VH-VL binders against q960a1r229to459. Designs and how they scored, part 4

Target 1, 231 residues: q960a1r229to459
Amino acid sequence: LKGDRIELLLPKNIDQFKKFKKDRTVISSGLITRFVSTRNPKEFSQKWISTKYVKEFNEITVNKDSVVVGAALNIQKMADTLTSSLSINIGKEIDSFIQKFSSPQIANFATWTGAIISGAKSSLSVSDLLILFNVLDAKLTLLNNSGELTQVAIEEFAEKKLFATHTIVNAIFSRSLTGFLFCLKLGETSEQDSTNFNFAALVGNQVSRIFVGLGGQPKRLTSLEVHIDAL

## First folded at step 1 (VH-VL)

Design o6 (framework fv_solitomab_arm2)
Fold by ESMFold2-Fast, scan of step 1:
Structure o6 (fold): chain C 231 residues (1-231), chain A 118 residues (1-118), chain B 106 residues (1-106)
Amino acid sequence: as target 1 above (231 residues)
Amino acid sequence: DVQLVQSGAEVKKPGASVKVSCKASGYTFTDYYMHWVRQAPGQGLEWIGYINPNSGGTNYADSVKGRFTITTDKSTSTAYMELSSLRSEDTATYYCARDLYDYYFDYWGQGTTVTVSS
Amino acid sequence: DIVLTQSPATLSLSPGERATLSCRASQSVSYMNWYQQKPGKAPKRWIYDASNRATGVPARFSGSGSGTDYSLTINSLEAEDAATYYCQQYSSWPYTFGGGTKVEIK
């Protein structure tokens, strides 16, 4: 009887999530629940809230100009949504690239949010999902501790370490992105996020976005973008 | 309860093709990857491919690439494997297996024995 | 491809003895699993992610290891433990299995 227990709250919507957040640690998947069922709960004294059942974190909205993907969705669901909603050239490359860096085991279970936060926290590892979000000009809807919603670029989220002070609600992708997407992951290691090189370029009719990952945050090659059509 | 039920044993001649089914029940078919693993008589296990039932995306082992195709029918929650240009070394018990949350194969079909003999 | 080498090929021990099965990978792996297979039956989930016992697996079984070296230990063998045990890496495509270790009870 005597011992520390896990307090796990399962809010059903964003307003309830805000009420429960306070001093609790956010988890975005069922992994903790499965792990705890295998281990003695008395060994834990943490207070957790799950995003798994929050309505707003599980929604997918396809608008005329944008695609919105909820924070609690897994990597594969995000990829399938983007592949069906963005241009065929971009969608095809997203599907191909995710297959190269994310095992089926990871893609069908891990949230894209978890992968993005892990990538943003690293100073040494190359993050393939983070560079994909960078090249696609992804925006994140964030909830701060005061209950305010803000929208930031993925680059700003990583640079300002906003994962330490904000909860990701969703990702927003522009449907006006056109052209060809090219993504590469270089390296022979079997580890997903080891010290490899990655590269992503979106080459459009007038605008191009080019990023390279050499360790830590991907770097934008803005000088190269203005000369993308040069021989 | 989760269950994977495979089609019955097959006997084929060299050069023929074989198609084996794996009917899933007890869960949302499109939420989990489905793998195929074979085992030659008295030998070990060999992974030969997988399919993502939601997207139709597949990946195959080099040992069967070019002769092997995995497909699904979402309406019946069934995965299929087809192996063509059969050789004697393809004689094996073929298993379908579900991937549990990116950890391991949690549920396995009972196996389908494919015998390639003249 | 990542090659998994299991040793020994066969272990013949008496009830109550401790068995240690080894699985060595040709390169570092992050996810190693173990399956139990009895003659004429499909493999059964046994140990996942190096050290976690699947539901229904007796406490006498334990897994350990990291990087390239992994092991499955049976603390006190019982007759029902007679089976072939396969390790399997789940870190990169293609997913590969070891050759198996056959555990026999004298």
Scores: ipSAE 0.000, ipTM 0.407, lowest interface PAE 17.8, mean pLDDT 81

Design o7 (framework fv_solitomab_arm2)
Fold by ESMFold2-Fast, scan of step 1:
Structure o7 (fold): chain C 231 residues (1-231), chain A 124 residues (1-124), chain B 106 residues (1-106)
Amino acid sequence: as target 1 above (231 residues)
Amino acid sequence: DVQLVQSGAEVKKPGASVKVSCKASGYTFTSYYMHWVRQAPGQGLEWIGYINPSGGSTNYADSVKGRFTITTDKSTSTAYMELSSLRSEDTATYYCARDVEYSYGWDYYYMDVWGQGTTVTVSS
Amino acid sequence: DIVLTQSPATLSLSPGERATLSCRASQSVSYMNWYQQKPGKAPKRWIYDASNRATGVPARFSGSGSGTDYSLTINSLEAEDAATYYCQQRSDWPLTFGGGTKVEIK
């Protein structure tokens, strides 16, 4: 107990991560510096595990029907992957949306998983990345504390607060998505929060997906989807 | 019934490459990691690497890293190992071995089904 | 790498005797597996996660241990138990095996 060295585990693959994850706090490389420099006794009592060097969390796989983006990749790398692998109409809007609503400094350093989890946790802020994943019908591969892998829709992840019990392994996007993607961000100037409303719509040939964010979890506009799909 | 069947014995000269196959049957090939383990004549077991057939991710021991590649063909449920720049020290029986299914808890890295082994002899 | 040291290298005992095989790790490990290998044959999974018997393994076999010290015990040796037994750790990469203990029945 006393005089023990700080324990930070750097697993190299998903199997090592599964083994060492139980009862440990998941961190990125940015948090390592904070952890070492902290003077908080409560933080010193914690055991840490990093996702940064886990091979499976850093992989990108482009298949014929889907694209898979690893959990440890930054927002820009995710956006570049989607822009190059999804339909041209969808890809162009993703690129445009990310550039408008995420600075290059943030996009090149923050993980997309951090942004998704932050958005899912918040009851006050509107998450641009979360609404984007909602409209794109993203699926997440999740790892539970028993080492089991499951695939879940982004809507279910946020609604059931699965970030509390699961680690995100990757995001899966369908390459069969078609239609026009439209994203809009509207906000009133405030001292703390510059965004209080966002909107995303994917208008497809068979089905449309429409979401609005007013703080907290994005709401699906199912009545509007039914009306548009009938046209 | 679960079975792993390996290709036949190989005799190679130093500097050559060898490719060994491991054909799986009786289970869902992509649900289980596949390990490769070698054993020099009269010596113990040495783990040399694994592959996850689902995603194709691999991990190799430092003793073979840079010369060793594991691949799979999902359509034939076959795993392959290829070892290049062969040395006399690579003379061994090479085994493929199935790991536990990754969907079952935290119990990875015990090899429950083994192939019969492929003897690789490196001699001039 | 985690080094596993097995002792003794060879055990020569009579049927009915108790055998204890030791496996010592160079650093603390959480999980230890054991394999049985007969001459000219592939290894067989025997004990996993220190103390669990694999399917088909006789009740006379038991595994125990924690930290750096693990053991495999055969309570009453039978002729069919003649084999080399290897311990294997899964606590860190690369996976490593012990040098093996050869059990001979006289």
Scores: ipSAE 0.000, ipTM 0.388, lowest interface PAE 21.0, mean pLDDT 79

Design o8 (framework fv_solitomab_arm2)
Fold by ESMFold2-Fast, scan of step 1:
Order: sequence, then structure tokens, then C-alpha cells
Structure o8 (fold): chain C 231 residues (1-231), chain A 120 residues (1-120), chain B 106 residues (1-106)
Amino acid sequence: as target 1 above (231 residues)
Amino acid sequence: DVQLVQSGAEVKKPGASVKVSCKASGYTFTSYAMHWVRQAPGQGLEWIGYINPSGGYTNYADSVKGRFTITTDKSTSTAYMELSSLRSEDTATYYCARWDYGDYEAFDIWGQGTTVTVSS
Amino acid sequence: DIVLTQSPATLSLSPGERATLSCRASQSVSYMNWYQQKPGKAPKRWIYDASNRATGVPARFSGSGSGTDYSLTINSLEAEDAATYYCQQYSSYPYTFGGGTKVEIK
């Protein structure tokens, strides 16, 4: 009765993960992904898959032009990797910003993937990690229901709600980012009429990226980017 | 063959500075973080800091912060630690250790250790 | 800082006996490793991410645990297992080690 049809699957690599995922809808919950049969959704939907041991989801690769951070890693490991791999000015601001919005317990416990999905799903709350990914022009490697890998911009991932149909494999950041990063969080989360918003700007030799979060998906300030780049 | 080879033992007076080297071979030096861990005689392991050779970013333990610097020379695949204003409690074996971010996320390769003795 | 408390400090057992080493964290951690250190030698990676054996580590070794409570078990001790074993968390900086458990075989 209780729990007699629950199965926990522990794939060790992406090929095993694809086999377990075949003909199923993947539901992610932290380090555990729940598979639901797409052929008969009303029967035996108690299969859970841990992404913790999939080696491709735990990899960090530093290439000449990019840094890749696996989906199962926590926020602090991601931050440490970016701070070490990107330019000094950008890295310092990343570290500073994460310390402001994430306690050590949260940063060392929660996956960056869980935080990004949570932020992308929300229509009311601002997400500090999501705006950081937006300003850094992060790309996500996604695995679709057919077992195919594709790469999308973080903005597209959130806008098209791809978390509903895809599994995040890793995040890719450009090591060619230059200039000055500035991140800000204002207001407190309080039910008593408090306003919470965030802001992130990357300005420099490449195209400026400026975002504001007022609740839900961060908004890109394209007109301001054009004017700043002209000065 | 992946290897970390450290410089030889040092004997220093209180107040002096010591510089220890750690030469890496058999892998791409900038693809892995290099950490330093010390061990006082008969005591346990204490993490004291790291450097990412790719970006030069460093992080130091509070016990040595302000006296401790880690640097790298990418042309020779060598990491260095320098500890200034030496005190008796700095007497320890100092290890460099490579951090593997991949399948075996751990300190996977260690140097042989460098004994630093602070004596008058 | 996350404090790791290992117990017992010393464990003296005969060949063939089972050893269980404990590592408790002052707060919940997601990532725990174990290292083996023999006298006069550098530590060696032994168990990574709580339960995975490093290459070359005998099958008699196993790691388990989550949150604040982790353990290393040696199912049937052999003479070559005499060493000090350290747990290490990498959930947050500073990375910290436990005080070590010394396994002696007699």
C-alpha cells in the first residue's frame, strides 16, 4: 500500500538518465526528478530519479572561451567557479551579490538549478539568481523528452517556460565578458506592503546588458543599453 | 602521470616569511583549483586557502588572512604560498592539493608536503 | 565555519573486525569526502560525495550519511587499513576537516 510502488532510480550518466526518461515526463524536485508516464499518466506515477549521481550534471569545465557548471551543483560552487573563471571585476561583484541574497546555509545546500526554476516559475517574486544569469548572458544546455540536447539563452528558457518540458544539464557562461558588473537588491520580503525589486547591469566594451526585476521575469532595458553604449 | 612536487623543508625565525612552491605536471594547470592544507605535528588537517590559476582568484582561511598569499606562475605550472610574520603555531607540514571538479569532486592529487619549522 | 566532529578519536580492532567511523557536522551539509592518511604520508582521496569509492579503494570500504550525520565503514579490517581517516566538507568555504579517527590494528 503505502510506498509499495515507489521506485528510486539512480542513473550514473546521461545515457542512463535518457533511458529512464524515455516515454516519461520528468518532474524535478531538488536533486530528485520524478518521472510520470506520458502513455498512461493516471497509472503508476511513483518513479523518482535522483540527478545527484549523473556525472554530466556534476561537471565543471573551464574552457578558453567558456565555463560550464553542472545542474546538480549548489549555488556556492557555481559562484566560486564563476568568480575564479571570469574577469576580476565581474567575479568580485558576483561573489558580493550572492552573499547579499543567499545565506551560507542556502548557498551551500540549494542547487542553482532549483533556484533558477523557482525564479522562472514565479509571477510575483523577484529572483536574484535569475537576474544574475540574465545579466551574464547565461546559456542552458537542456535535454528534451526525445533525448536531444539543445542550448538556449536564459531569457528564452524563462519566457517559454522550458522547465515544464526540459531537464537542465548545465549552465554555460562566456569568459569573454568584460566591463563592469553592478547588481542591486532593494526592499524586503514582507507581507506588509513592502516592495521588492532587483537590478543588474553589465556595461563595458561589449554590448551592455541591463535588467530590472519588479516581480516575475526580469525586464531588459534595451533603450537604456543603446544610449549607454553610444556614450 | 599527474604529480605535484613541493620545495624542501624550511626553518625560519619568528617574524620571518616563508615561501613554498608546488610544481604541477601531467595535466592542464589552469583547469583545476590549487588548495593549501597544513598539518601541525601530531594534529589534524587545516584548510588555509586556494587559488584558481585561470583567473588568479584567491580565498584564505581567517587563521592566516592578512599574512598569507597564494600566487601562480602559469609558464612553469607552479603554485606558491607565502606566509609572513611567522609564529610558533605556524609550525606544520604544508600540502598543496588539486581540487577535481569532475566525477571525483575532492582533493584528488596531493603534494608530498613541505615541513616549515618556526624556531628561535 | 562548519565544524566536523569525528568519533571515536582512536579505534583499535583486530583483523577481520568491522569498523564504523562517525563524522557529525555542526550544520547540514550536502557534500562530504573522506581521506586516508598513513604516518609520514600525504592524505589520499578515499570516499567522495558521501558514498562513492575512489579508484583503487577496496570494496570493504563504504560511506553513508546525509545532512549532519555521516559514517565510513570498513566491513572486514586488514592490516593495510591502519591509518587516520579524515572527513571533509566542501559545501561552503572555508572547507573544513574533521579531527580524524585513527584506526589501529592489533
Scores: ipSAE 0.000, ipTM 0.425, lowest interface PAE 16.4, mean pLDDT 82

Design o9 (framework fv_solitomab_arm2)
Fold by ESMFold2-Fast, scan of step 1:
Structure o9 (fold): chain C 231 residues (1-231), chain A 122 residues (1-122), chain B 106 residues (1-106)
Amino acid sequence: as target 1 above (231 residues)
Amino acid sequence: DVQLVQSGAEVKKPGASVKVSCKASGYTFTEYTMHWVRQAPGQGLEWIGYINPSGGYTNYADSVKGRFTITTDKSTSTAYMELSSLRSEDTATYYCARDFYGSGSYYEFDYWGQGTTVTVSS
Amino acid sequence: DIVLTQSPATLSLSPGERATLSCRASQSVSYMNWYQQKPGKAPKRWIYDASNRATGVPARFSGSGSGTDYSLTINSLEAEDAATYYCQQWSSYPLTFGGGTKVEIK
């Protein structure tokens, strides 16, 4: 797709995406909607490449030990996939938590990758989707500009700011996670898409994962995890 | 007692659409993923898709993608499959089968519907 | 797609004989199931996770294997065992089945 100010490429598979990425700015379905809504003249002068139609970014694979969710999928499809693939207790809480921070209108249009990158970039606001990925021990498959694939923990992705140098291909969740998931958000206003405080805990028989968000990246409460696991 | 009861046999012309139902009873409908598997006469089994009744999320095999839709009605604990642009190679017995995705589950189809024969003839 | 190859296509044996059915995957699989299907009936779960018998399955049935090679063994055939047996992988989507092995008695 081309115009006076904008060149937008729509690759259909990962090999085309690698070939055409070069110096182009990556845009997802949700980000395209936001871009058009803001009508920022400076953004109209860039070369863009879309993830929306890349086959490999739209795939879902459910294995015995893991579930893989493609980068171009919206928040609702990701939530439904996790709800159907993970334990009933974990899935029920994921569904409940997402309904609290994302309206159906947003969840059906915004990509989970857009929300994760937005959350990882912020130093002031908390990110509900980011804390959910943290508590679920999500891994991301990343593509660099040299065409190399790597896998990293969500915490590493955020801490090392890998959104600046890599494109997200998919997220990987373990199906061996067990126990009770509890998520909480406080201080949301009707005009905001994030909260002033969030909390997520996965408490299992042998391992616990506990995170709190007070602004910026969620903090892991490792000492509390050790204490709870000893009980 | 768990039961999956499917609708009756269908005879369709090429290019038509068919809709088959699978009514579940004896369990909490939204705790199990519902799959569809077909079997052409004298042939083996082919997985064609699933739906998670809780979220409504679906996944379809490439062989039927673009012509195949799975839906649910939670109020009646019923799953539906609809296949459009029917071809002779869609002649098969279509089965619904459930899969438990909760903690401590195994990855298997533990209960199957009795099957619905769909014949596509000119 | 993961391709499952079952052999033999047909086994014709007498009551009391041992039957061994093979299922070979085109790549390593983490979860393999077996289903029994009798003519005109829906498949019925038989063996899950390679070696576990489903409730009601006679002790003469056993499953074994890992990686790419799996087998279903019937230690001493009974008349009621006449059926087609399908292996099925649950390692990746799309889920796939083998072509089936038909066990005939008499």
Scores: ipSAE 0.000, ipTM 0.424, lowest interface PAE 16.9, mean pLDDT 82

Design r1 (framework fv_recibokibart)
Fold by ESMFold2-Fast, scan of step 1:
Structure r1 (fold): chain C 231 residues (1-231), chain A 123 residues (1-123), chain B 108 residues (1-108)
Amino acid sequence: as target 1 above (231 residues)
Amino acid sequence: QVQLVQSGAEVKKPGASVKVSCKASGYTFTSYYMHWAKQAPGQGLEWIGEINPSGGSTNYNQKFQGRVTMTRDTSISTAYMELSRLRSDDTAVYYCARDLGYYDSSGYYFDYWGQGTLVTVSS
Amino acid sequence: QIVLTQSPGTLSLSPGERATLSCRASQSVSSSYLHWYQQKPGQAPRLWIYGASSRATGIPDRFSGSGSGTDFTLTISRLEPEDFATYYCQQYGSSPLTFGQGTKLEIK
């Protein structure tokens, strides 16, 4: 969009996004509409770049072995895609869990990417969407400032704080996930040290994935997974 | 583990400039916008502006435009706010604050604040 | 700019009572962009409620936020001694970001 002191670029594909990203602030479609419609361009000097119209950020691809969800899609669209693409038991739990932490208004407004990055950045609060991605062994396709695409595990993305240097392009979920998914969200439990708690466990036929959130990044309980898998 | 530590109190004469620092630790400095706010004695909070520590781009409240400059040094994870042509009504506590709302649908709320820097402008 | 007007300016109550703090915007503000902070004398503000109704980490469930459009409310169901402080609402639905003038909650 064009204005005296406002610069908002609307790239249409990933190559344009790579070219124009530079030091520009990446923005979701909801926030773009709000800022642009209410701001005086002469009083606004921010440089912005939108993911809303980037083809690769809006794709959903369901393959035999995986499901790919573009970064610009909202939480509800991501949930619907996973629920229809993964096993019935896993899908039911995803749907149930998302309804517990996100109202329909929020889920249709917020991008899953925004929620994941907010969760990864936080040192105090738990993130329900982040723990869900952890337990589902989600992979993220990331774009660096040199224009290179890399695929990383969600745990690595959060641990290495790759949100600081990369743009999320999409999330990849395995369709070979089997077993029972259980997710839990508890409200405030203490007045100072730990206020929110969440938990997610996928107990599979061969391997288990178990995570707990006590504030900040979810912690994987690898010792417990080994004991359960040995049974 | 996140901490924002600001520089100490300053006493300045009218017409002088003051530069307040805010040193960040416990997180990736370039991943979060930094904002500055003013609180005059016995009064409420007033937003001064924001800086993107990654690219250095800034957005200032019109009221302070022309007198405020925000910068950062990524090598030491420190943000700066410089206010020039000081007047007596610039006497206030100045706060830096981290913006969690970069990709958040709830946008632009401050989860961590510096302890504040008292700037006194008097003759 | 959007002006946030908080009422009352000062609210005098006793521990155990219910407190209702109001924040009125001069123009409509999306609830996603309305937030509340608590500040005690000599201290920096602390994030209390974000997105009009979501409690920040560490905030007791006796605190609740509600509202939409131009009218927003912070409610404390049963006051505790530590709750006496100044509360500020804040918006960034449009530039510039603004705060209300604050409601001082004091012991009767």
Scores: ipSAE 0.000, ipTM 0.424, lowest interface PAE 13.7, mean pLDDT 81

Design r10 (framework fv_recibokibart)
Fold by ESMFold2-Fast, scan of step 1:
Structure r10 (fold): chain C 231 residues (1-231), chain A 118 residues (1-118), chain B 108 residues (1-108)
Amino acid sequence: as target 1 above (231 residues)
Amino acid sequence: QVQLVQSGAEVKKPGASVKVSCKASGYTFTGYYMHWAKQAPGQGLEWIGEINPNSGGTNYNQKFQGRVTMTRDTSISTAYMELSRLRSDDTAVYYCATDYGEWYFDLWGQGTLVTVSS
Amino acid sequence: QIVLTQSPGTLSLSPGERATLSCRASQSVSSSYLHWYQQKPGQAPRLWIYGASSRATGIPDRFSGSGSGTDFTLTISRLEPEDFATYYCQQYGSSPYTFGQGTKLEIK
């Protein structure tokens, strides 16, 4: 960005972020990487504020009933946290899914929030992380332009396009989730591939969460029969 | 090469319906939201709603909810806006536009004049 | 709904003069989601400034945008004959997305 005049603010905590966000473009490490790679001048702006060094956006909290993952953490750190905090069957599938669909270089650099926002904005391709968050019934803590915090379900965040009006602070996952998690990706992910298909299902005794992505926002299915071999 | 082309002018009687088309070319039609806006004679712009061309999902401005329907046909890269129970204050130029860049309307159709008269 | 109020409604100036157009929001709008469009009679609006301060492709450097929170400004440092048009501010911060009523820049 040599020659460009960009004012970048690096707040250290959420109170500084709330004070100085006001009128500035919010940047995460994932968006910075994409900015360099996309060749699109329309993404450039003059006044930026970073989430990267905000203490509260980098925190991981494991409570008895929930696990909280800060918005500025990368995909691998999020996956490691969930794998160690959720039930063994769910954790193993999360680890497998991330390893299969995200290279180590991407997972150790890109933020999970960047992937979620990109998935929510796109009408063409489905984010692997967005469908995963949907099946896990993730909640997001959001900060609005007035400095107020609100929690919403991931489905509501995507449906109401809350990425346009809010900053993601963290994601909250229930530790009481139980059952078997199944994730499947079919087809090649290219802009011209009309058969992109992602599937995720959480199957328990009386609660099943099933999501399918065929491009665009994931759709929740109300019924599906799943045959599981013992062993 | 990248363009939106709208259908021609329409004259309708009060109580009728009008369906305006917007044909996209030069980009991946299903990759970007399509928006519709109204501009009454001598007045400013008013956002009517949007459609996700991939899923068919729509979000409408409450002011038009119940009278507007947005659809698309992916086989011909065309979006449609139908406005029902027309009134004289629906006389306006209707524009389609896409957020082809990011979260701003950088590609616009030429506009379709809809005249509602008795 | 966020209401955008532009002032003045009409601005009468001569070529060579400086123009300042204001847009005030009823509640805070992130600068990333505040945009300006130019419209000439019989034409579709054209994206002019996006993200409060970034010029769209092909827009002359005499145009600049600034502002934050609820107060935004479009400035033309030295008016050219082709600049006389109606300018609209617009927010993409919350649905329904809204436009200001427009400022008509006309030749004195």
Scores: ipSAE 0.000, ipTM 0.425, lowest interface PAE 17.6, mean pLDDT 79

Design r11 (framework fv_recibokibart)
Fold by ESMFold2-Fast, scan of step 1:
Structure r11 (fold): chain C 231 residues (1-231), chain A 120 residues (1-120), chain B 108 residues (1-108)
Amino acid sequence: as target 1 above (231 residues)
Amino acid sequence: QVQLVQSGAEVKKPGASVKVSCKASGYTFTSYWMHWAKQAPGQGLEWIGEINPSGGSTNYNQKFQGRVTMTRDTSISTAYMELSRLRSDDTAVYYCARSYDYEGYWFDPWGQGTLVTVSS
Amino acid sequence: QIVLTQSPGTLSLSPGERATLSCRASQSVDSSYLHWYQQKPGQAPRLWIYGASSRATGIPDRFSGSGSGTDFTLTISRLEPEDFATYYCQQYGYSPYTFGQGTKLEIK
């Protein structure tokens, strides 16, 4: 019936989603997005938008040079996509890492976007999924409040706190990534407990990407130890 | 282990206010939404509202809008639900429950419940 | 608001029997947002089945959930003494989030 309910808007594509956003600020929490009007917030207190059925947020596109994962997909679907699309060595480690920090129950239900946003907001704990995206040099396609699409590096998204002003549309991963991926989590293995330390490295012969989490956002490392074979 | 521990039973007069607490432990308090539900004696469950402990944003069921206020204190991992202008039909067990911060899921775990009795 | 109607209100059965509990929604609910909780007297509810068909951690395989659209079912293939409790369905698709009125499963 009516009166006691919050109206849930179910846009089917990005153009419908943009129409509902119009000139309003969007507050995003995973699959449910609440509109906030700077002019009159109360007008939208009972209107929510679900990204679950937005076609573009549910798409997986594997191109020759990149793989694109829609924002509404769960962690396991994202991991399966990367495992099948990236090199065998990288894919194998992604599968192993996901199994270490996320139960099947969580991975098959929670969205990767919710996990990334939660991790980017935290100043106290390290985020396992955020460090994985950092080491893989992930790019995010973002939609601003004016309806414009832009791409940013995951490091920039977290550093500039773009979750406060933008909606994540998808993540883009390079298929030209080379080397061996290594991920390490120290502290509690339960997702319910704060991780004290995590580490991820993508090690190639000439180029390496190394990140460490000690609380707050992961930091990129520059070290001579990375080039031990070049010494 | 993940636990939600609620404050003890309260007895209030009609027109008074009651504030129930829910202390979280065993997980990162700001990573999950906190919900409140009402269960009148011998009856089913009714959702009251939710709070995001990270930003403090709230959403309330219209039935309780204007009488309920949800807050939190991140320094002690505690959520609060205050219900004002109490009536006899507010006599119930009030539960807090955790859901994912993605705000579209289920309730797990639940607090043990707080019995609030409203009588003159 | 979405109204969830559970049937029967009370189901009296003996251990070893099969139980079928129904939950009907007043409008279509995505199965991902339909959940079941078990509650025993004096205790808080406990998550039992989420997303219409997935068992929560630690829940025996004699429990199964099914359904889509407006019709959802919780099935217990062979009742054990510890299964006698009240079961609530719940939707998380539309606010306000609502619960069914419960099905009380009691010993005959």
Scores: ipSAE 0.000, ipTM 0.438, lowest interface PAE 13.6, mean pLDDT 78

